# VHH binders against FAS-associated factor 2 (Faf2): the designs that were tried, part 3

Target 1, 346 residues: FAS-associated factor 2 (Faf2), of Rattus norvegicus (Rat) (q5bk32)
Amino acid sequence: MLPFRFTYYTILDIFRFALRFIRPDPRSRVTDPVGDIVSFMHSFEEKYGRAHPVFYQGTYSQALSDAKRELRFLLVYLHGDDHQDSDEFCRNALCAPEVISLINSRMLFWACSTNKPEGYRVSQALRENTYPFLAMIMLKDRRMTVVGRLEGLIQPDDLINQLTFIMDANQTYLVSERLEREERNQTQVLRQQQDEAYLASLRADQEKERKKREERERKRRKEEEVQQQKLAEERRRQNLQEEKERKLECLPPEPSPDDPDSVKIIFKLPNDSRVERRFHFSQSLTVIHDFLFSLKESPEKFQIEANFPRRVLPCVPSEEWPNPPTLQEAGLSHTEVLFVQDLTDE

## First folded at step 9 (VHH; from v6 with E28T M110F)

Design w4
Fold by ESMFold2, look of step 10:
Structure w4 (fold): chain B 346 residues (1-346), chain A 123 residues (1-123)
Amino acid sequence: as target 1 above (346 residues)
Amino acid sequence: QWQLVESGGGLVQAGGSLRLSCTASGFTFSDYAMGWYRQTAGNEREWVAFITSGGSTTYADSVKGRFTISRDNAKNTVYLQMNSLKPEDTAVYYCAADYEEITDLGEYLFDYWGQGTPVTVSS
């Protein structure tokens, strides 16, 4: 279900928690391993002075972890409080200025008395035989490894030579591991840079395509609107033409010139052309409007004027004239000139 | 089977120009994003420029306005036009190709790298 490596570590953590409840405790009392290291540091300073190598302030396990993480040598000193050579070693070798400089510059230094629980635990792990005891530890072949042991009283010049020899013989392993870690880190940094650049460019491409898609849709919608408007205009024009034909078919016949009730009307259209037609005095003025509407030359909207006197003739039903009058009732003469005014834009 | 071959590197005076080319084979070039990277001895490889399969470009701040990336899908080639060159531009330049499909975790399916072409900008 989960990667084996992840599942294994999770199960191990649960197992460690459960062991705390049932494991035999070799130390039924509370112990303070960091306190053991700090107490040794204070005792050392009281006995030998404050000029000494910098002590690692933490447990042996913490010192190992830090040495591994930082790719540094770890020098471990185990102090035998009751051993006759311990005082001379601390005073004359560890506190020698050249030794202090070497240890401070090139390694982590962890020290503890073997009469303390933490120091005793480390002495059992390292299996020292006599005092003073030093062990050099470093990461080698992916494990923290003891690469040198120094047991017994050592003069400061000999200590420097032996520590330097151990470090020089093993420095290549640390350099190799440092290069390998840097290669892995460089690969991760390059991958992150590639991911960032790629995602930014992909988002730009997606935005560009989205904008193109939106532009095409907008253009399509506008084209459809134009087409619908064109169709609506064609239907309007067709309806108008049909209405003109209908009115033309319904017109009464033109009276004879000899008819005494005949009215000859000359219409002056907006295009300055003239149209003549005879009407009967008994006919409604609507016949005049229907005749003019039937003409191809006539505007879509128009009104009809007479000049003597100047007036608009009520040729269509309106609020003022629900029933248009006859030609006779409108006072038209046997011969009349009427003007057609274009109202199409109103 | 697949290959990216850089060319056009060489020695150039500061303020000069150089055009790098990278020709691809063994994969469908038009489906890939292309990039240029550079590396000096003892340093990390750094990104220079990127061009998507769709032609969108991005540049590192150190080269903006001086370098131009382009591509010719008909020739399976990506170019880097380098103008106003500085001594700091001295490096080995690498061409890279990435497949453009990204999973939810930003995973690339494939990465291809060229052998590199050296560029030296003298004072």
Scores: ipSAE 0.000, ipTM 0.187, lowest interface PAE 19.3, mean pLDDT 79
Fold by OpenDDE, look of step 9:
Structure w4 (fold): chain B 346 residues (1-346), chain A 123 residues (1-123)
Amino acid sequence: as target 1 above (346 residues)
Amino acid sequence: QWQLVESGGGLVQAGGSLRLSCTASGFTFSDYAMGWYRQTAGNEREWVAFITSGGSTTYADSVKGRFTISRDNAKNTVYLQMNSLKPEDTAVYYCAADYEEITDLGEYLFDYWGQGTPVTVSS
């Protein structure tokens, strides 16, 4: 009787395959996977009661994902609504208190009817031969893998034994995967820390170099400023000296002591030194200014003051005196003492 | 923290080509299988191509012969060369990484997902 059943199922499968080409199976369009699962759950409870294993509340994909993430066993049940053994299995085996306890304690449980699009999709993937159909799935060797298949009517005790056997046989792999995952996580954390530390170090070094560059540049600028000031001062001094020399060269010759038209002037300088020179009465006050200016010991800016009467001599052209008066016009006598006042700081 | 950053998406004419890139960080890239998914408005994400850590490639039937997935472990980057693009290829393309290799369970589970890059193919 065994060959007839095999042939019948094969022929039926071929027919179903052929029909799929003629009429797309309405179950092939998964529109609401969650709805399919919820619908099945409700139907199940209506038919078999509320005492059952906890149904995973999500899609097959979500169940797989959680099983992978949590490193748990996933028991997948595909319900064949039209199969004669489905009711007996659900009533007697799946809903047995000991079975419920085992499933709820040690694995995730996902179930759906193959008449629902989501269940049908899973059926296409797992390719069950008969019902009831159970598959145990776990992460093994970096792959989600079916590690056990239970097909056909099974008694509660046998179901417990088989599920337990499958889990025990694969427990070492789960432990191994947990360890590997932990190691991987630790390695990743360490690498991240190292990378962060390196980046922090690099930033610190860059900042240090930046500061050094800034400091060097600041020093360079200061030095340049100092040099420029020095050069400017040297130029100023040189120009002043050249001007003094020019004035000296342009001075009229000193009159003879015997010259009746000469004036002897004693200049008292700010440094208490005295300089004397003769000038001609007809000469402009500019000449005495130029004389003083040409002296090395004279201030850069100065005025000449007479004491009797006290007055500043207009020796430099001004708005008031565009042409400075002559010594005679200025009222100087044959011998005069003039005071040089330093105005350099004014 | 892990990160997948897609790039290379954009507008292209039918028959044209695009090259998508996905740069990974925060995990050992060489140990992971990499993949591309795409999602159209109102549809579920569909897988497009995968490449294992060993370099084996798998393609969806819809893109077979037109798309090429490759990886550069030195750059932590996976690529999707898309040739002969069709309007039907219009979607947001997502990069994905999985420590696990491709399984035959009818589902592809990925540990990490990128934010996606849009590809629009005009007729």
Scores: ipSAE 0.475, ipTM 0.806, lowest interface PAE 1.2, mean pLDDT 88

## First folded at step 10 (VHH; from v6 with E28T S30D)

Design x2
Fold by OpenDDE, look of step 15:
Structure x2 (fold): chain B 346 residues (1-346), chain A 123 residues (1-123)
Amino acid sequence: as target 1 above (346 residues)
Amino acid sequence: QWQLVESGGGLVQAGGSLRLSCTASGFTFDDYAMGWYRQTAGNEREWVAFITSGGSTTYADSVKGRFTISRDNAKNTVYLQMNSLKPEDTAVYYCAADYEEITDLGEYLMDYWGQGTPVTVSS
């Protein structure tokens, strides 16, 4: 019976191949891969019951991804709906309690009918020869690889033995892949840490430099301000001195002691010093003010007071006295003592 | 942190050419297989081309003969030269990297993905 089956399937394959040239296989377009998987699962349970290996709930691509990510074996079952051995295999082998236990404990299990677009697509990739078809897939040497193929009707005990053998033969490669991933991860983490540390250091240095610059600028500004103040003060002093000198130069000559129209004035300065000078009765009080102003010992601002009677002499033009009175008009005698009061702080 | 940055997308007329670039950082580029995917609005992301760490290339049937994937390890960059562009090629193109080599067993999730670059082919 073996030769007939082989011939039949070969002819069928040839026919299918020929038909592909005439009409594209409607299964060639996968529109709802998830729907295909769900539909198969439902059909499977209806035919064979609910006691079966746990079906992977996703597309073939998702199953591959998870197998890769988790470093697990992926058992792929392609169901041939029209194949005579499919029912027997599913009932007697795939749904055997020992087989269920083995698959659920040690591998992911993905299954689909080849009559569904998703299953057909996978069939094209795996290129099964007959049914039932099982492929064991794992990550080996950085590649997802089929590490075992089981094709044709198989008994439960033999299935267990074959699957176990495939897994045991490839266990060392899984361990190796895990180690490699761990090493890679560690290296990446270290690099990241180094980069972060470097960036942090760079930022710290930049901030330090910024602060230094700010401090220097602040210091410079302060120094400039101090210098400007000093210069301003010097200028003020110079101007004051020049003004004193001008006043001195403009003073009328001192009258002779023999001049009957002269007044001898003794000025008492705030520093308790005394200065005396003669003036003419006809001279304005401004002259005595100018005289005092021209003295180095005189305050910058001052007023002149007479004691008998006590009064401030209007020596500077004011609203009340736009023209200061003469010494005579001010009621001064031939000899007077006048007091200079410092108003600089007022 | 790893990063993939796509560039070169834009508007092109049918029959025209475009060159996409993807620059990688944050991982050892030389050890990784690189790939291009594309996605249209409302559809799933589809594979376009792969290049292994060793330089072997694979293409989707839809782009075979028109697109060329290449890599420059010195620049950590993968390229997609797209010639004879068609309106059907309009999509957002994504760069991807994977440590494992791509096999003929089918598509699987890549390790790293770029943000994508839009390509519009006008009729």
Scores: ipSAE 0.381, ipTM 0.772, lowest interface PAE 1.4, mean pLDDT 88
Fold by OpenDDE, look of step 12:
Structure x2 (fold): chain B 346 residues (1-346), chain A 123 residues (1-123)
Amino acid sequence: as target 1 above (346 residues)
Amino acid sequence: QWQLVESGGGLVQAGGSLRLSCTASGFTFDDYAMGWYRQTAGNEREWVAFITSGGSTTYADSVKGRFTISRDNAKNTVYLQMNSLKPEDTAVYYCAADYEEITDLGEYLMDYWGQGTPVTVSS
């Protein structure tokens, strides 16, 4: 009965091959890869029971990704539904307790029927020659690589031996990849830290410069203020001096000592200095005020006081005296001592 | 933290051209292979182009002769020049980085992924 089955499968394969030229293989479009895997799992359990290796629940790509990420072996099983040895393999080898234990403990296990689009896609990539088909995949030399292929019917003990051999032969590579990954990660972390430190330093420098600039500006402003104040004060002094000079220029000529209408006034200044000048009785008290004002040693603001009787002389126009009285009207004698009181601080 | 930021997507008329850019940060760009993928609504992500760390390029059959992938290591950027665009090229395009070399087994096994940039080709 063996030759007839072989011929039938060969003819069927030829027919399928011929049909591929006429109609695109419906398996060529993977629309629901997860559905394909789940469907296979259910079919498998219906036929062979629930005692089997743990099926990876995801697409082939996901299984590869996880194997890569976790640096694990991935065992890939492609099930040939129409192949005569598939049932025997699944029943006797794949579902053997020792095989289950080995697979579950040491590798990820992904399986699918080649009649399903997802399985078909994987079969196109792995290019199996016969069934059952097993491939061991791992990350090696920066590539996901098939490191072992088992094709054809195999007994449980032989399967265990072959899988163990493949894993042992490649264990050093796996360890190497782990070390490289760790080194790479460490390098990345260090670089990140360096970058962060640099940015922090840059920010700190910028802040320092900002503060320096602010301080400079503050100092500049203060200096400007001081200079302005000095200039203002100088201007004030100049104006005052000019005013004094003007007053001096406008003073009537000093009467002669022989002038019967002259008044000799002795001014006692706040600094205890004494100044004397003659004035005419007919002159306004403003004249004596202007004279005092024109003196360099005179206060900026002052009043003139007489002692007998004690009174402040109205020398400056006021509401009460819009026109200051003359020396005569003020009751001054031919010789008077007047006191100048400094009002500058008032 | 690593980042891939795509740019350059948008609306273009059939027969037009578009240039996508992807800027990488947070990892040693020079050591990584870079790739472009695209995804349409309801479909799986499709590989478009790949460039190795050494500069070797590979293209999907659907874009071969029309698209060009390139990289500028000084700028940590990978580019996809898309010429002769077709409505069928409408998709969200994703940039990806992988330290390992791409193989037939590992087309989707990328370490890092961008957020994607949409490309719409109008008829």
Scores: ipSAE 0.303, ipTM 0.723, lowest interface PAE 1.8, mean pLDDT 87
Fold by OpenDDE, look of step 14:
Structure x2 (fold): chain B 346 residues (1-346), chain A 123 residues (1-123)
Amino acid sequence: as target 1 above (346 residues)
Amino acid sequence: QWQLVESGGGLVQAGGSLRLSCTASGFTFDDYAMGWYRQTAGNEREWVAFITSGGSTTYADSVKGRFTISRDNAKNTVYLQMNSLKPEDTAVYYCAADYEEITDLGEYLMDYWGQGTPVTVSS
C-alpha cells in the first residue's frame, strides 16, 4: 500500500503544480495579513485551548523586524490544517507547559496556518517539506537567517532539547551582533556630537563677524556725523562773516563831529570793551545794530539797551516795530552810552 | 536624526524614463544597503531594487532590465533609473536603508524609510 500512496501524493502534487499555472492560488493574494494571524489564533484557541505560547501579534514581517531589532530568536510555526500530525503536535508538544515556558522566555513566537494567505506566503519563503514545521530565525552575519528547522511530529522533551540546542549553538553570534550594534551606535553618537560641535563653532564665528561688522558701521556713522557737524559749523561761521562784511560795507558814512544832527554813541560790549561811533539822528536804529553786528568782537545775537530810561532799543524789525525808529524817534541825545547784551546763549 | 529624502518623482508617459534620487543623512551611508520599494493604493509595499553596501544589485522580476539602481557614497545618495516605464509602474516609490544585507525571508526589514515620491505613468 506504500507505493500507491507515494504515487498518489506525487500525482496530486504534480496536479496541484499544474493547476497553479492555470488558476492562481487564492492564497497568493495577501490582503489582510493581520487578519490572517488573528483568525489563526482564534481557531487555535478554539481547538487546543488558551494554554499556548504567546503568539506574536503581527505580521511575519513585523515579527522578523522585532526579532532583528531586539536581537532575539524568532520561532516560526507553520500549521498544516490538513496534516495528520498537526493536532497531536499542538496538543501534546506545543502546548506543553515546559515548551510554553521555554518559548515565552527565550524567543518570539509567530504562527500561522498555511491555509491563510499570510501563512501561505511564509510557507513559500521557508519551503517546508512536512508538518508540523518550525523554523528558528535570528540575525546572523548581518542577515536574518534560518538557523534551525524542525519538521515532523516531535515530542515535548525532544522539542525542548532541539530548540535549546539551536539557541545555544547560536548564542555567540547574538552576542557578537549586540557588540557590533553597540559600536555602531557609539560611532554614530560621536559623529553627531562632532557635527553639532562644528555647527556651533560655525555659528559662533558667524555671530562674531556680524558683531564686528556692526561695530565698524556704527563707528563709521559716528565719524560721518561728526564731519557733517563740522562742515555745518564752518559754513555757518563763513556765512556769518560774510554777513558782517556786508553790513560793514553798507553802513552810512560816519557823520562829522561838527554835524549838529550827529549822535555820539559809546557802546559797552559784554567783554567790557568800548566802541564809539557817530550816527545821524535821522538814521534808523537798524544802523546802530548793523554797526555792532559788523564788529568782530560783537556777539552773534545781541540787544542794545539804554540806561536813561532803561529800555531795550527796538533795533531789529519786530511785530511792534516793523520799521525800527530813528535815533531821534528813539529819544537818543547827542551823546549816548548804550549797553550791548549778549543773547547768544538764550 | 536619520533622514531619507526622495526626489525625482512625477508624471511621465508610457515608454518614458525617470530618475529617482534618495539622499541619506544621519547615519553612515557607506555601511548600509539601500533599496527602493513602491506602493500603490490599497496594496502592500513591493520591493523594486536593492543595492548592498558593496555595490551588488538585485531587482524584482517586474523591473529587471528596465530599472537600474546605483549609489554615490560621496553624495550619500542612491538612484533608481527607470526606463521603459509602464502604467503598471505607477506608485509611490520609497527609499529605504538597512544595515543588514537583503534576505529572502522578508522584504520589510529595512531600518530607515523615506517619505516616498509619487510616480505616475500615463498611457
Scores: ipSAE 0.325, ipTM 0.738, lowest interface PAE 1.7, mean pLDDT 88
Fold by ESMFold2, look of step 14:
Structure x2 (fold): chain B 346 residues (1-346), chain A 123 residues (1-123)
Amino acid sequence: as target 1 above (346 residues)
Amino acid sequence: QWQLVESGGGLVQAGGSLRLSCTASGFTFDDYAMGWYRQTAGNEREWVAFITSGGSTTYADSVKGRFTISRDNAKNTVYLQMNSLKPEDTAVYYCAADYEEITDLGEYLMDYWGQGTPVTVSS
């Protein structure tokens, strides 16, 4: 957006204070400055025709700002509606084709009637002595400066000569400022490129550090996972050992060899070792499994087979056999050889 | 990138004081003219104070004798010392800068602006 018109309020405050001691001039209250400019343009065209220099369509502040930014001359025309020479100047000088061409090609042209509030405000800033009034304004030595004033009736050829003289005498200041602005812009572009390169390097360093942190954390997590696996296997081994000890403590005593219901069973283990134990015919086959499970030599998972007839004895509750039978119900003889088959998988 | 950052605003009682600061970057600060402006909701920005690259100061009539603008080129900072604050001083205060100095042809037009710092003066 366009720069704020700050000093206008300071000038207005001075005028408002002074006007408390004199009768107020209604032109001092600027309420529609763009309207003042547009109304002058329309009035000009009605009175003098449509062949005229291109009017800047904006406030005086905007015209000054654009002239400064674009490094262009600004021609300001203040129109005295009641001055006897205003009509002649507008018809003969401003509407002359060569004047129109000069103004349109070389400068911004801002014009207003001093009977309008915006024109009156500019009149009080530029302090013209008579009409018609022209001021040439440009950026000179870092300041927007009035570099030429033309007051009074002037013929079109003389107007062209005077405007051209003013511009030619001052053109080197605009060229110098244009070069200095380009140098400052190039310095800013280089600083921006350096800042962007620095930020890109900083982001790359941050990404490298982030990746290093992630790599260290991944390595630490792998080490933690391995340790947790070892601890879990140790817990499993301990639980198994405790269960074997519990089963051993719960075994019923061996019956006497003299007991007519005593069964002597010889177990052939997968490691080719043998163990013997007496059981009672009335006992469930689960006692056989519990005995074998309590042995340190036995596999973690096993099944028990009898021969003649060859069969797997249901020594643990299963879907097929929820309640394992007694030794008697399983048809075991008073002396039996049973085989332990290893069912353990890793 | 150029940047102007204001600080030091806040709430103060009438008759109190605040010091606003504006730190510049991306400029050769010593070469720039600096100014302070203020704006209330729904109103145009109002010029408050101006300091040239050479250190000359000017002030709006509404703040003369109460406000002081200064600059510290070593710190790239312009200050506004606001004393004897009034409720009508309540506004958002903006720092501004320009390499070119528009003379008082009715305007101090600035090309670079800060973000603003609010100041509230309670009655």
Scores: ipSAE 0.229, ipTM 0.651, lowest interface PAE 3.9, mean pLDDT 83

